# VHH binders against Tyrosine-protein phosphatase non-receptor type 20 (PTPN20): the designs that were tried, part 9

Target 1, 254 residues: Tyrosine-protein phosphatase non-receptor type 20 (PTPN20), of Homo sapiens (Human) (q4jdl3r159to412)
Amino acid sequence: IMQEFMALELKNLPGEFNSGNQPSNREKNRYRDILPYDSTRVPLGKSKDYINASYIRIVNCGEEYFYIATQGPLLSTIDDFWQMVLENNSNVIAMITREIEGGIIKCYHYWPISLKKPLELKHFRVFLENYQILQYFIIRMFQVVEKSTGTSHSVKQLQFTKWPDHGTPASADSFIKYIRYARKSHLTGPMVVHCSAGIGRTGVFLCVDVVFCAIVKNCSFNIMDIVAQMREQRSGMVQTKEQYHFCYDIVLEV

## First folded at step 24 (VHH)

Design BB2 (from AA6 with R106K H111V)
Fold by ESMFold2, last read:
Structure BB2 (fold): chain B 254 residues (1-254), chain A 122 residues (1-122)
Amino acid sequence: as target 1 above (254 residues)
Amino acid sequence: EVQLVESGGGVVQPGGSLRLSCAASGFIVREYHLYWYRQAAGIERELIASITDSGSTNYADSVKGRFTISRDNSENTMYLQMNSLRAEDTGLYYCVKGYRTYYDEKWHLDVWGQGTLVTVSS
């Protein structure tokens, strides 16, 4: 397992980060050293404006699994985030972080504060219709209304709240239940998955989701291959050897 | 483009007060660590106050209790309230914006203002 992670770390991928490095886009990145590849970045609108987000397509057993891996939104990018979700027709957002962990801001609160007052964005209005707090994650149901057309979109956000500040969960069971629920909730578009930087916990989520789908279909899978595919499309996916090992640990419990 | 413009410097007598302003453009002050540095003639720049993106503040021992860093998110401006000024507070005062990196979990200095001169003299 360790040898596999070392091999993944040694591979030199030739992607470019020109869009994220443009002076006009630098302040749209939560972390200056975590950028989407130009070739796989998610464009916004007709002008292909910038957001720190990557399309990820993982192929296993002839099936393609489609995701958007992205950073936790900044206050200045909340409008862009919702535009991305809607332009890609995504109905599931998987959030694998708390807003603040260990006194450090990981992600801004990008949804309506309460059931009473919608979040007013430039082109959209986001309503919190209901929520449910479970032991390991929070389910939020949103209705997003495009102001110009009046059309509405349903989006389910699933926030995993029990990932420790460092390392991985001691028990895989809670994260397994979370991922299975997220997959079952999926209806349209790529699943939008984020943590703080959009590479570590996000990478674990994507890997395990693909493996669970393979198991359900009684298909083979290779964790190293899945992670290699992800890393070709967003740099650094599955950040640490502990996270990589956790992917194997989860699979063994299923 | 990111810019920081200091103002409010001037000449003040010992024991007096000044309020420095740092007007920001091209970024939202609430999202970043921000800093005040000062430089007296012939010495290196000294960090005197900082405010984190979460709003936590920190001060050099030499200014604790006398200086207060703050920000006004609606005006996109950072301030330094300087009270009980001393001759040793004389210098150029710079506001600085940080940027964040993931792998080292660190904030780095990014963009500096032009500085505003504070002179404490009789």
Scores: ipSAE 0.778, ipTM 0.892, lowest interface PAE 0.6, mean pLDDT 92
Fold by ESMFold2, last read:
Structure BB2 (fold): chain B 254 residues (1-254), chain A 122 residues (1-122)
Amino acid sequence: as target 1 above (254 residues)
Amino acid sequence: EVQLVESGGGVVQPGGSLRLSCAASGFIVREYHLYWYRQAAGIERELIASITDSGSTNYADSVKGRFTISRDNSENTMYLQMNSLRAEDTGLYYCVKGYRTYYDEKWHLDVWGQGTLVTVSS
């Protein structure tokens, strides 16, 4: 397992980060060293404007699984984040972080604070219709209204709240339930998945989701191959040896 | 374009007070670590105060208890309140914006203002 991770770390993947490194885009990145490849970045609108987000397509047993891996939104990128979700027709957002962990800001609060007051965006209005607090994750149902047309879009956000500040969860069971619920909730577009940087916990989520789908279809899978595919499309997916090992640990419990 | 513009420097007597301002454009002050550096004649730039994105502050021993760093998110501006000024506080004061890196879990210096001169003399 550890030899596999080291082999993945030693690969030199071709790719450029010119869009994220442009002076006009540098402040749109939560971390200066975590950037989407130019070739797989998610464009915004007709002008193909910048957001720190990557399309990820994972192929296993002839099936394709489609995601957007992205950083936790900044205050300055909340409008861009919702634009991305809606332009890609995504109905599920998986958030694998708390806003603040150990006194450190991981992600800005990007949704309506209460049921009473919507979040006002440039082109959209986001309403929190209801929410449900479970032991390990929070379900939030949003209705997004496009101002120009009055049309309505439903988005479900699933926030996993029990990932420890450092390392991986002691119990895999809660994260398994979370991932299965997210897959069950999926209807349209790529799943939008983020943590703080959009590579570590996000990578674990994508890997395990693909494996669960393969198990349901009685198909083979290869965790090293799945992670390799992700890393071709967003640099550094599944960041640590511990996270990589956790992917195997979770799969063995299913 | 990211810019930092300091103001509020001048000549003040020992024991006096000044408030420096750092007006920011091209980024949101709330999202970044921000710093005040000073440079006296013949000396390297010295970090004197910082404020994190979460609002935690830190000070050099030479100014602790006399200087206060703060920010006003509605005006997108950082401040340095300098009280009980001494001759040793004379120098050019710089406002600096940081940037964050993931793999080393650190903040680094990014963009500097042009500086504002503070002179403490009788």
Scores: ipSAE 0.777, ipTM 0.891, lowest interface PAE 0.6, mean pLDDT 92

Design BB3 (from AA6 with S54R R106K)
Fold by OpenDDE, look of step 24:
Structure BB3 (fold): chain B 254 residues (1-254), chain A 122 residues (1-122)
Amino acid sequence: as target 1 above (254 residues)
Amino acid sequence: EVQLVESGGGVVQPGGSLRLSCAASGFIVREYHLYWYRQAAGIERELIASITDRGSTNYADSVKGRFTISRDNSENTMYLQMNSLRAEDTGLYYCVKGYRTYYDEKWHLDHWGQGTLVTVSS
């Protein structure tokens, strides 16, 4: 397993980061050293505006799985985030981080803090319709209204809350349930998956989701191949050896 | 375009007070660590105050208890309230913006303002 991970690290990955490095886009990145490839970045609107997000397409056993991997939104990019979600007709957001971890802001609230008051953005209004706090993750249901058209979209957010600051989840079973619930909830568009940087925990989610789908369909899978595909489309996916190992460990629990 | 514009410097007597402003544009001050540096003539520039994206503040021993760093998110401006000024506080004061990197888990210095001159003299 560790040898596989090291082999992945040695691979030269194609891609350029020109868009993310443009002066006008720099402040839209949570981390300066985490950028999307130009070839896989998610364009916004007709002008193809910038957001630190990548399309991820994984092929396994003849089936393609389609995701958007992205960083946790900044305060200044919340509107862009929702634009991305709606433009791609995504109905599920998987959030694998807390807002603050270890005293560090990892993600800004891009949703209302109460049922009574919507989040007012420049182009969108986000309503929290309901939420459920479970032991390991939170379910939030949103109605997102595009102000220009009045069109409303239903979006489900699933936030996993028990990934420690360092390491991997203590309960593999809880994370399995989380991923399965996300997949079950998915109806349209690419599933939007984010953590803080959109590469570590996000990568683990994508990998394990594909594996679970393969198992359900009685298809073969190769974790190294899946991760390799992801890394070709977003640099650093499944960031650490511990995370990579966790991908294997979680499969043993299924 | 990121810009930092300092203001509020001037001549003040020992024991006096000044309030420096750093007007930011091209980014939201709330999202970043911000810093005040100063440089006296013939001396290396020094970090004197910082404020994190969460609002935590830190001060150099030389200014602790006398200076207060703050920010107004609505105005997108950072401030440095300077009280009980001393001759040794004389210098050019710089506002500095930070940026975050993921792999090293650190904040770095990014953009510097033009500076504002503070002169403490009797």
Scores: ipSAE 0.898, ipTM 0.943, lowest interface PAE 0.5, mean pLDDT 95
Fold by ESMFold2, fold request of step 25:
Structure BB3 (fold): chain B 254 residues (1-254), chain A 122 residues (1-122)
Amino acid sequence: as target 1 above (254 residues)
Amino acid sequence: EVQLVESGGGVVQPGGSLRLSCAASGFIVREYHLYWYRQAAGIERELIASITDRGSTNYADSVKGRFTISRDNSENTMYLQMNSLRAEDTGLYYCVKGYRTYYDEKWHLDHWGQGTLVTVSS
């Protein structure tokens, strides 16, 4: 497992980060050193404006799994985040972080805080219709309305709340249940998955989701290949050897 | 386009007070570590105060108890309240914005304002 991770770390992947490095876009990145490749970045609108987000397509056993991997939104990028979700017709957001962990800000609170007052954005209004707090994750149901057209889109946000500040969860079971619920909730568009930087926990989520889909279909899978595909489309997916090992640990749970 | 514009500098007598402002544009002050640096004639710039994205503050020993850094998120502005000013506080005061890096888990200095001059003279 360690040898596989080291091999992935040593691969020389070609790619450019010009859009994220433009002066006008630098403050749209939570971390200056975590950027989407130009070739796979998610464009916003017809002008193809910038957001720190990457399309990820993973092929396994003839099936394609489609995601958007993105950073945890900044206060300055919440409009862009919701625009991305709507333009891609995504109905599931998987959030694999708390807003603050170990005294460090990981993600801005980008959704309405109560059932009573919607979040007012430049082009959208986001209503919290319902929520459910479970032991390991929180389910939030949103209705997103485009102001210019009046069209609406239902979005389910699933926030995993039990990832430790450092390392990986002690038990794979809770994370497995979370991922299975997210997959079962999926109806349209790419699944939007984020943590803080959109590479570590996000990478683990994508890998495990593909593995479970493969198991359900009685298909083979190769974790190294899955992670290699991700890394070609967003740099550094599955950040640490501990996270990589956790992907294998989860397979043992089934 | 990121811009930091300092104001509030001037000439004051020893023991006096000044309030420096740093108006920010192109970013939201709440999401960044911010700093005040000071440069006296002929020496290197020195960090005198900082405020984190969580609102925690730190001060150089030379100004502790006399200076207070703060921010107003609604005005997108950082402040430095300077009390009990001394001749040694004379210098050019810079507002500085940090940026965050993931792999080393650090904040680094990014954009600097052009500075505002504080002169403490008898």
Scores: ipSAE 0.752, ipTM 0.882, lowest interface PAE 0.7, mean pLDDT 91
Fold by OpenDDE, fold request of step 25:
Structure BB3 (fold): chain B 254 residues (1-254), chain A 122 residues (1-122)
Amino acid sequence: as target 1 above (254 residues)
Amino acid sequence: EVQLVESGGGVVQPGGSLRLSCAASGFIVREYHLYWYRQAAGIERELIASITDRGSTNYADSVKGRFTISRDNSENTMYLQMNSLRAEDTGLYYCVKGYRTYYDEKWHLDHWGQGTLVTVSS
């Protein structure tokens, strides 16, 4: 396992980060050293505006799995985030971070704080229709209205709340349930998956989701191959050796 | 594009007060760590105050109790209230924007304003 991870780390991925480094786009990145590849970044609108998000396509056993991996929204990029979600017709958002972890802002809440008051954005209005707090994750149902057209979209957000600031979840089962629920909830578009940077926890989610799908379909899978595919499309996916190992650990629990 | 424009500098007598402003554009101040630096003649730049993205403030010992760093999110402006000014407070004051890096988990100095001159003299 560790040898595989090291091999992945040594692999040279000559992706370009020109869009994310443009002066006009630079402040749209939560971290200055986490950027999407130009070739896989998610363009917004007709003008192909910038968001720190990447299309991730993983092929396993002849089937393609389609995701958007992205950073936790900044206050200034919440509108862009919802634009991305709606433009891609994504009905599920998997959030694998808390807003604040260890006293550090990891993600700005891009949803309403209450059922009574919608989140007013420049181009969108987000209503919290309902929510359910479970032991390991939160389910939020949103009605998102595009102001320009009046079109409404239903989006489900699933927030995993038990990933520690450092390391991996103590309970593999909890994360398994979370991922399975997300997959079950998925109907349209790429699943939008984010943590803080959109590479570590996000990568683990994608990897494990593909693995679970493979298992259900009685297909073979290779974790190294899956992660390699992800890294070709977004740098740093499955960031740490512990996270990589966790992917294998989860498989053993299923 | 990120811009920081300092203002409010000038000549003031010892014991006087001055309020510096840093007007930010191209980013929202509440999302970043911001800093005030100053540079006296012949001396290296000194960090004198900071405010985090969460609003926590820190001061150098040299200005603690006399200076107050704050920000107005609605105006997208950072301030430095300077009271009980001393001759040694004379210098060019810089507003600085931080930027976060993921891998080292640190804030780095990212953008500097042009500075505003503060002269404390009798």
Scores: ipSAE 0.916, ipTM 0.954, lowest interface PAE 0.5, mean pLDDT 96
Fold by ESMFold2, fold request of step 25:
Structure BB3 (fold): chain B 254 residues (1-254), chain A 122 residues (1-122)
Amino acid sequence: as target 1 above (254 residues)
Amino acid sequence: EVQLVESGGGVVQPGGSLRLSCAASGFIVREYHLYWYRQAAGIERELIASITDRGSTNYADSVKGRFTISRDNSENTMYLQMNSLRAEDTGLYYCVKGYRTYYDEKWHLDHWGQGTLVTVSS
């Protein structure tokens, strides 16, 4: 397994990061060294504006699984994030981080805090309609209203809260239940998946989701191939050898 | 588009006080680590004070207890309150913005202001 990871790390992948490196876009990145490829970045609106996000299409057994992998939103990019979700008709957001971990900011709180007061953005109003706090993740149901049209969109956010500050979860069971619930919740558009940088825990989620879908369809799969595909579309997906090993641990559990 | 504009420098007597301001544009002050550096004649620039994106502060030993770094997120401005000024505090004071990198888990220096001159003399 470790030889596979080292082979993926040493693979020479072509790609450019010109959009994310432009001076006008540098402050839209949570991390200066985590950028989407120009070829697969998610554009915003007619002008193809920048957000640190990548389309990921994974093919296995003739089926295509479609995701957006993105960084945890910054305060300055909240409106861009919701615009991306709506323009792509996504109904599921999988958030695989707490806002602060180990005293370090990982992601901004980009949603309304309570049922009473909506989040007011420049183009949108986001209502928290309902929530449920489970031992290992939080389910939030949002209604997002575009101010100019009055059009309304339902979005379910699933925040996994049990990932340790370092390493991977000791038990795969809670994360398995989380991924299955996220897939079950999916109706439209690519699933939007993020952690802090949008490459590590996000990569694990995507890999395992594809494998579970393959198992349901009684279809073969290759974890190395799945990770190789996603790395071609967003640099560094599945960040560490421990995360890569965890992908195998999870599928063996099922 | 990122700009950092220092102001508030001037000539003061030993024991006096000054407040430096750093007006920021092109980024949100709250999201970044920020720094004050100073440069005296014939000396390399030195870190005087810093404030993290969570509001935690740190100071060089030479200024601790005399200088206070702060920020006003609503005005998108950082400050340096300098009390009990000494002749050796004379220099050009720079406001600096950091940037964050993932793989090394560090903050690095990014944009620098033009500097504001502080002169402490009788």
Scores: ipSAE 0.761, ipTM 0.885, lowest interface PAE 0.7, mean pLDDT 92
Fold by ESMFold2, fold request of step 25:
Structure BB3 (fold): chain B 254 residues (1-254), chain A 122 residues (1-122)
Amino acid sequence: as target 1 above (254 residues)
Amino acid sequence: EVQLVESGGGVVQPGGSLRLSCAASGFIVREYHLYWYRQAAGIERELIASITDRGSTNYADSVKGRFTISRDNSENTMYLQMNSLRAEDTGLYYCVKGYRTYYDEKWHLDHWGQGTLVTVSS
């Protein structure tokens, strides 16, 4: 497993990060060193404005799985984040982080905090319609309304709250249930998946989702190939050897 | 894009007070670690105060108890309240913005203002 990870780390992938490195876009990145490739970045609007987000398409057994992998939104990028979700018709957001972990801000609270008061954005209103708190994740149902048209879109956010500050979850069971619920919830557009940087826990989520879909179809899968595909479309997906090993550990639990 | 403009410097008697301001544009002060550095003539710049993106503050021993760093998110401005000023506090005071990197899990210095001069003279 470790030789596979080493091979993935040593691969010299072609690609440029010019958009994310532009001075005008630097403050839109949570981390200066985590950037989307220009070729796969998610554009905003007709002008192809910048957000730190990547389209990821993973092919396995003739089936294509479509995602957006993105950083945890900043206060300054909340409008952009919701614009991205709506323009891509995504109905599921998988959030694999708490807002603060170990005293460190990982992601801004980009959704309305109460059922009474919507989140007012430049072009949208986001209403929290309902939520459920489960043992390992929180389900939030949002209605997002574009102010100019009145068009509305339902979005389900699934926040996994039990990833440890260091390492990976001790038990795969809760994370498996979380991923399966996210897949079952999916109806339209790419599934939007993020942690803090949008590469580590996000990469594990994508890999495991594809693997479980393959198991359901009684199809083969290759974790190294799945991760290689992801890394071609967003640099550094599945950040650590421990996370890579965890992808295999999850398969063992099934 | 990113601009940091210091103001509030001047000449003050020992024991006096000044309030420095750092007006920021091109970024939201709430999201960043911010710093005050000072440079006395012929000496390296020294970190005198910092405030984290969570609002936690730190001070150099030389100013602790006399200086207070704060920020006003609605004005997008950082402040340094300087009390009980001494001759050794004389110098050019810089407002500095940090940036964050993922792989080393650290904040680094990014943009610097041009500085505001503080002179403590009898």
Scores: ipSAE 0.767, ipTM 0.889, lowest interface PAE 0.6, mean pLDDT 92

Design BB3 (from AA6 with S54R R106K)
Fold by OpenDDE, fold request of step 25:
Structure BB3 (fold): chain B 254 residues (1-254), chain A 122 residues (1-122)
Amino acid sequence: as target 1 above (254 residues)
Amino acid sequence: EVQLVESGGGVVQPGGSLRLSCAASGFIVREYHLYWYRQAAGIERELIASITDRGSTNYADSVKGRFTISRDNSENTMYLQMNSLRAEDTGLYYCVKGYRTYYDEKWHLDHWGQGTLVTVSS
């Protein structure tokens, strides 16, 4: 397992980061050193505006799995985030971070604080229709309205709340349930998956989701191959050796 | 484009007060760590105050109790209230923006303003 991880780290990926490094786009990145590849970044609108997000396509046994991996939104990029969600017709958002962890802001809440008042953005209005707080994750249902057209979009957000600041979840079962619920909830578009940087926890989610789908279909899978595919499309996916190992641990639990 | 413009500097007598402003553009001040540096003639610049993205403040011992760093999100401006000014406070004051990196989990210095001159003299 560790040898595999090391091998992945040694792979030279030819991806370019020109868009993310443009002066006009730099402040749209939560972290200066986490950027999307130009080839896989998610363009916004007709003008192909910038957001730190990547299309991730994983092929396993002839089946393609389609995701958007992205950073936790900044206050200044919340509107862009929802634009991305709507333009891609995504009905599920998997959030694998808390807003604040260890006293550090990891993500700005891009949803309304209450059921009574919508979140007013420049181009969108986000309504919180309902929410459920479970032991390991939160379910939020949103109605997102595009102000210009009046078009409404229903989106389900699943926030995993028990990933520690450092390391991996103590319970693989809790994360398994979370991933399965997300997959079950998925209907349209790529599943939008984010943590803080959109590479570590996000990578684990994608990998494990593909593995679970493979198992259900009685198809073979290779974790190293899956992670390799992800890294070709977004640098640093499955960030740490512990996270990589956790992918294998989860498989053993199912 | 990120810009920081300092203002409020001038000549003041010992014991006097000044309020410096740092008008920010191209970014939202509340999303970043911001800093005040100063540089006296012939000496290296020194960090005198900081405010985090969460609003936590820190001061150098030389200014603690006399200076106050603050931020107005609505104006996208950072301030430095300077009271009980001393001759040794004379120098060029800089507003500085930070940026965050993921792998080292640190904040770094990014953009510097042009500076505003503070002269404390009798």
Scores: ipSAE 0.915, ipTM 0.952, lowest interface PAE 0.5, mean pLDDT 96

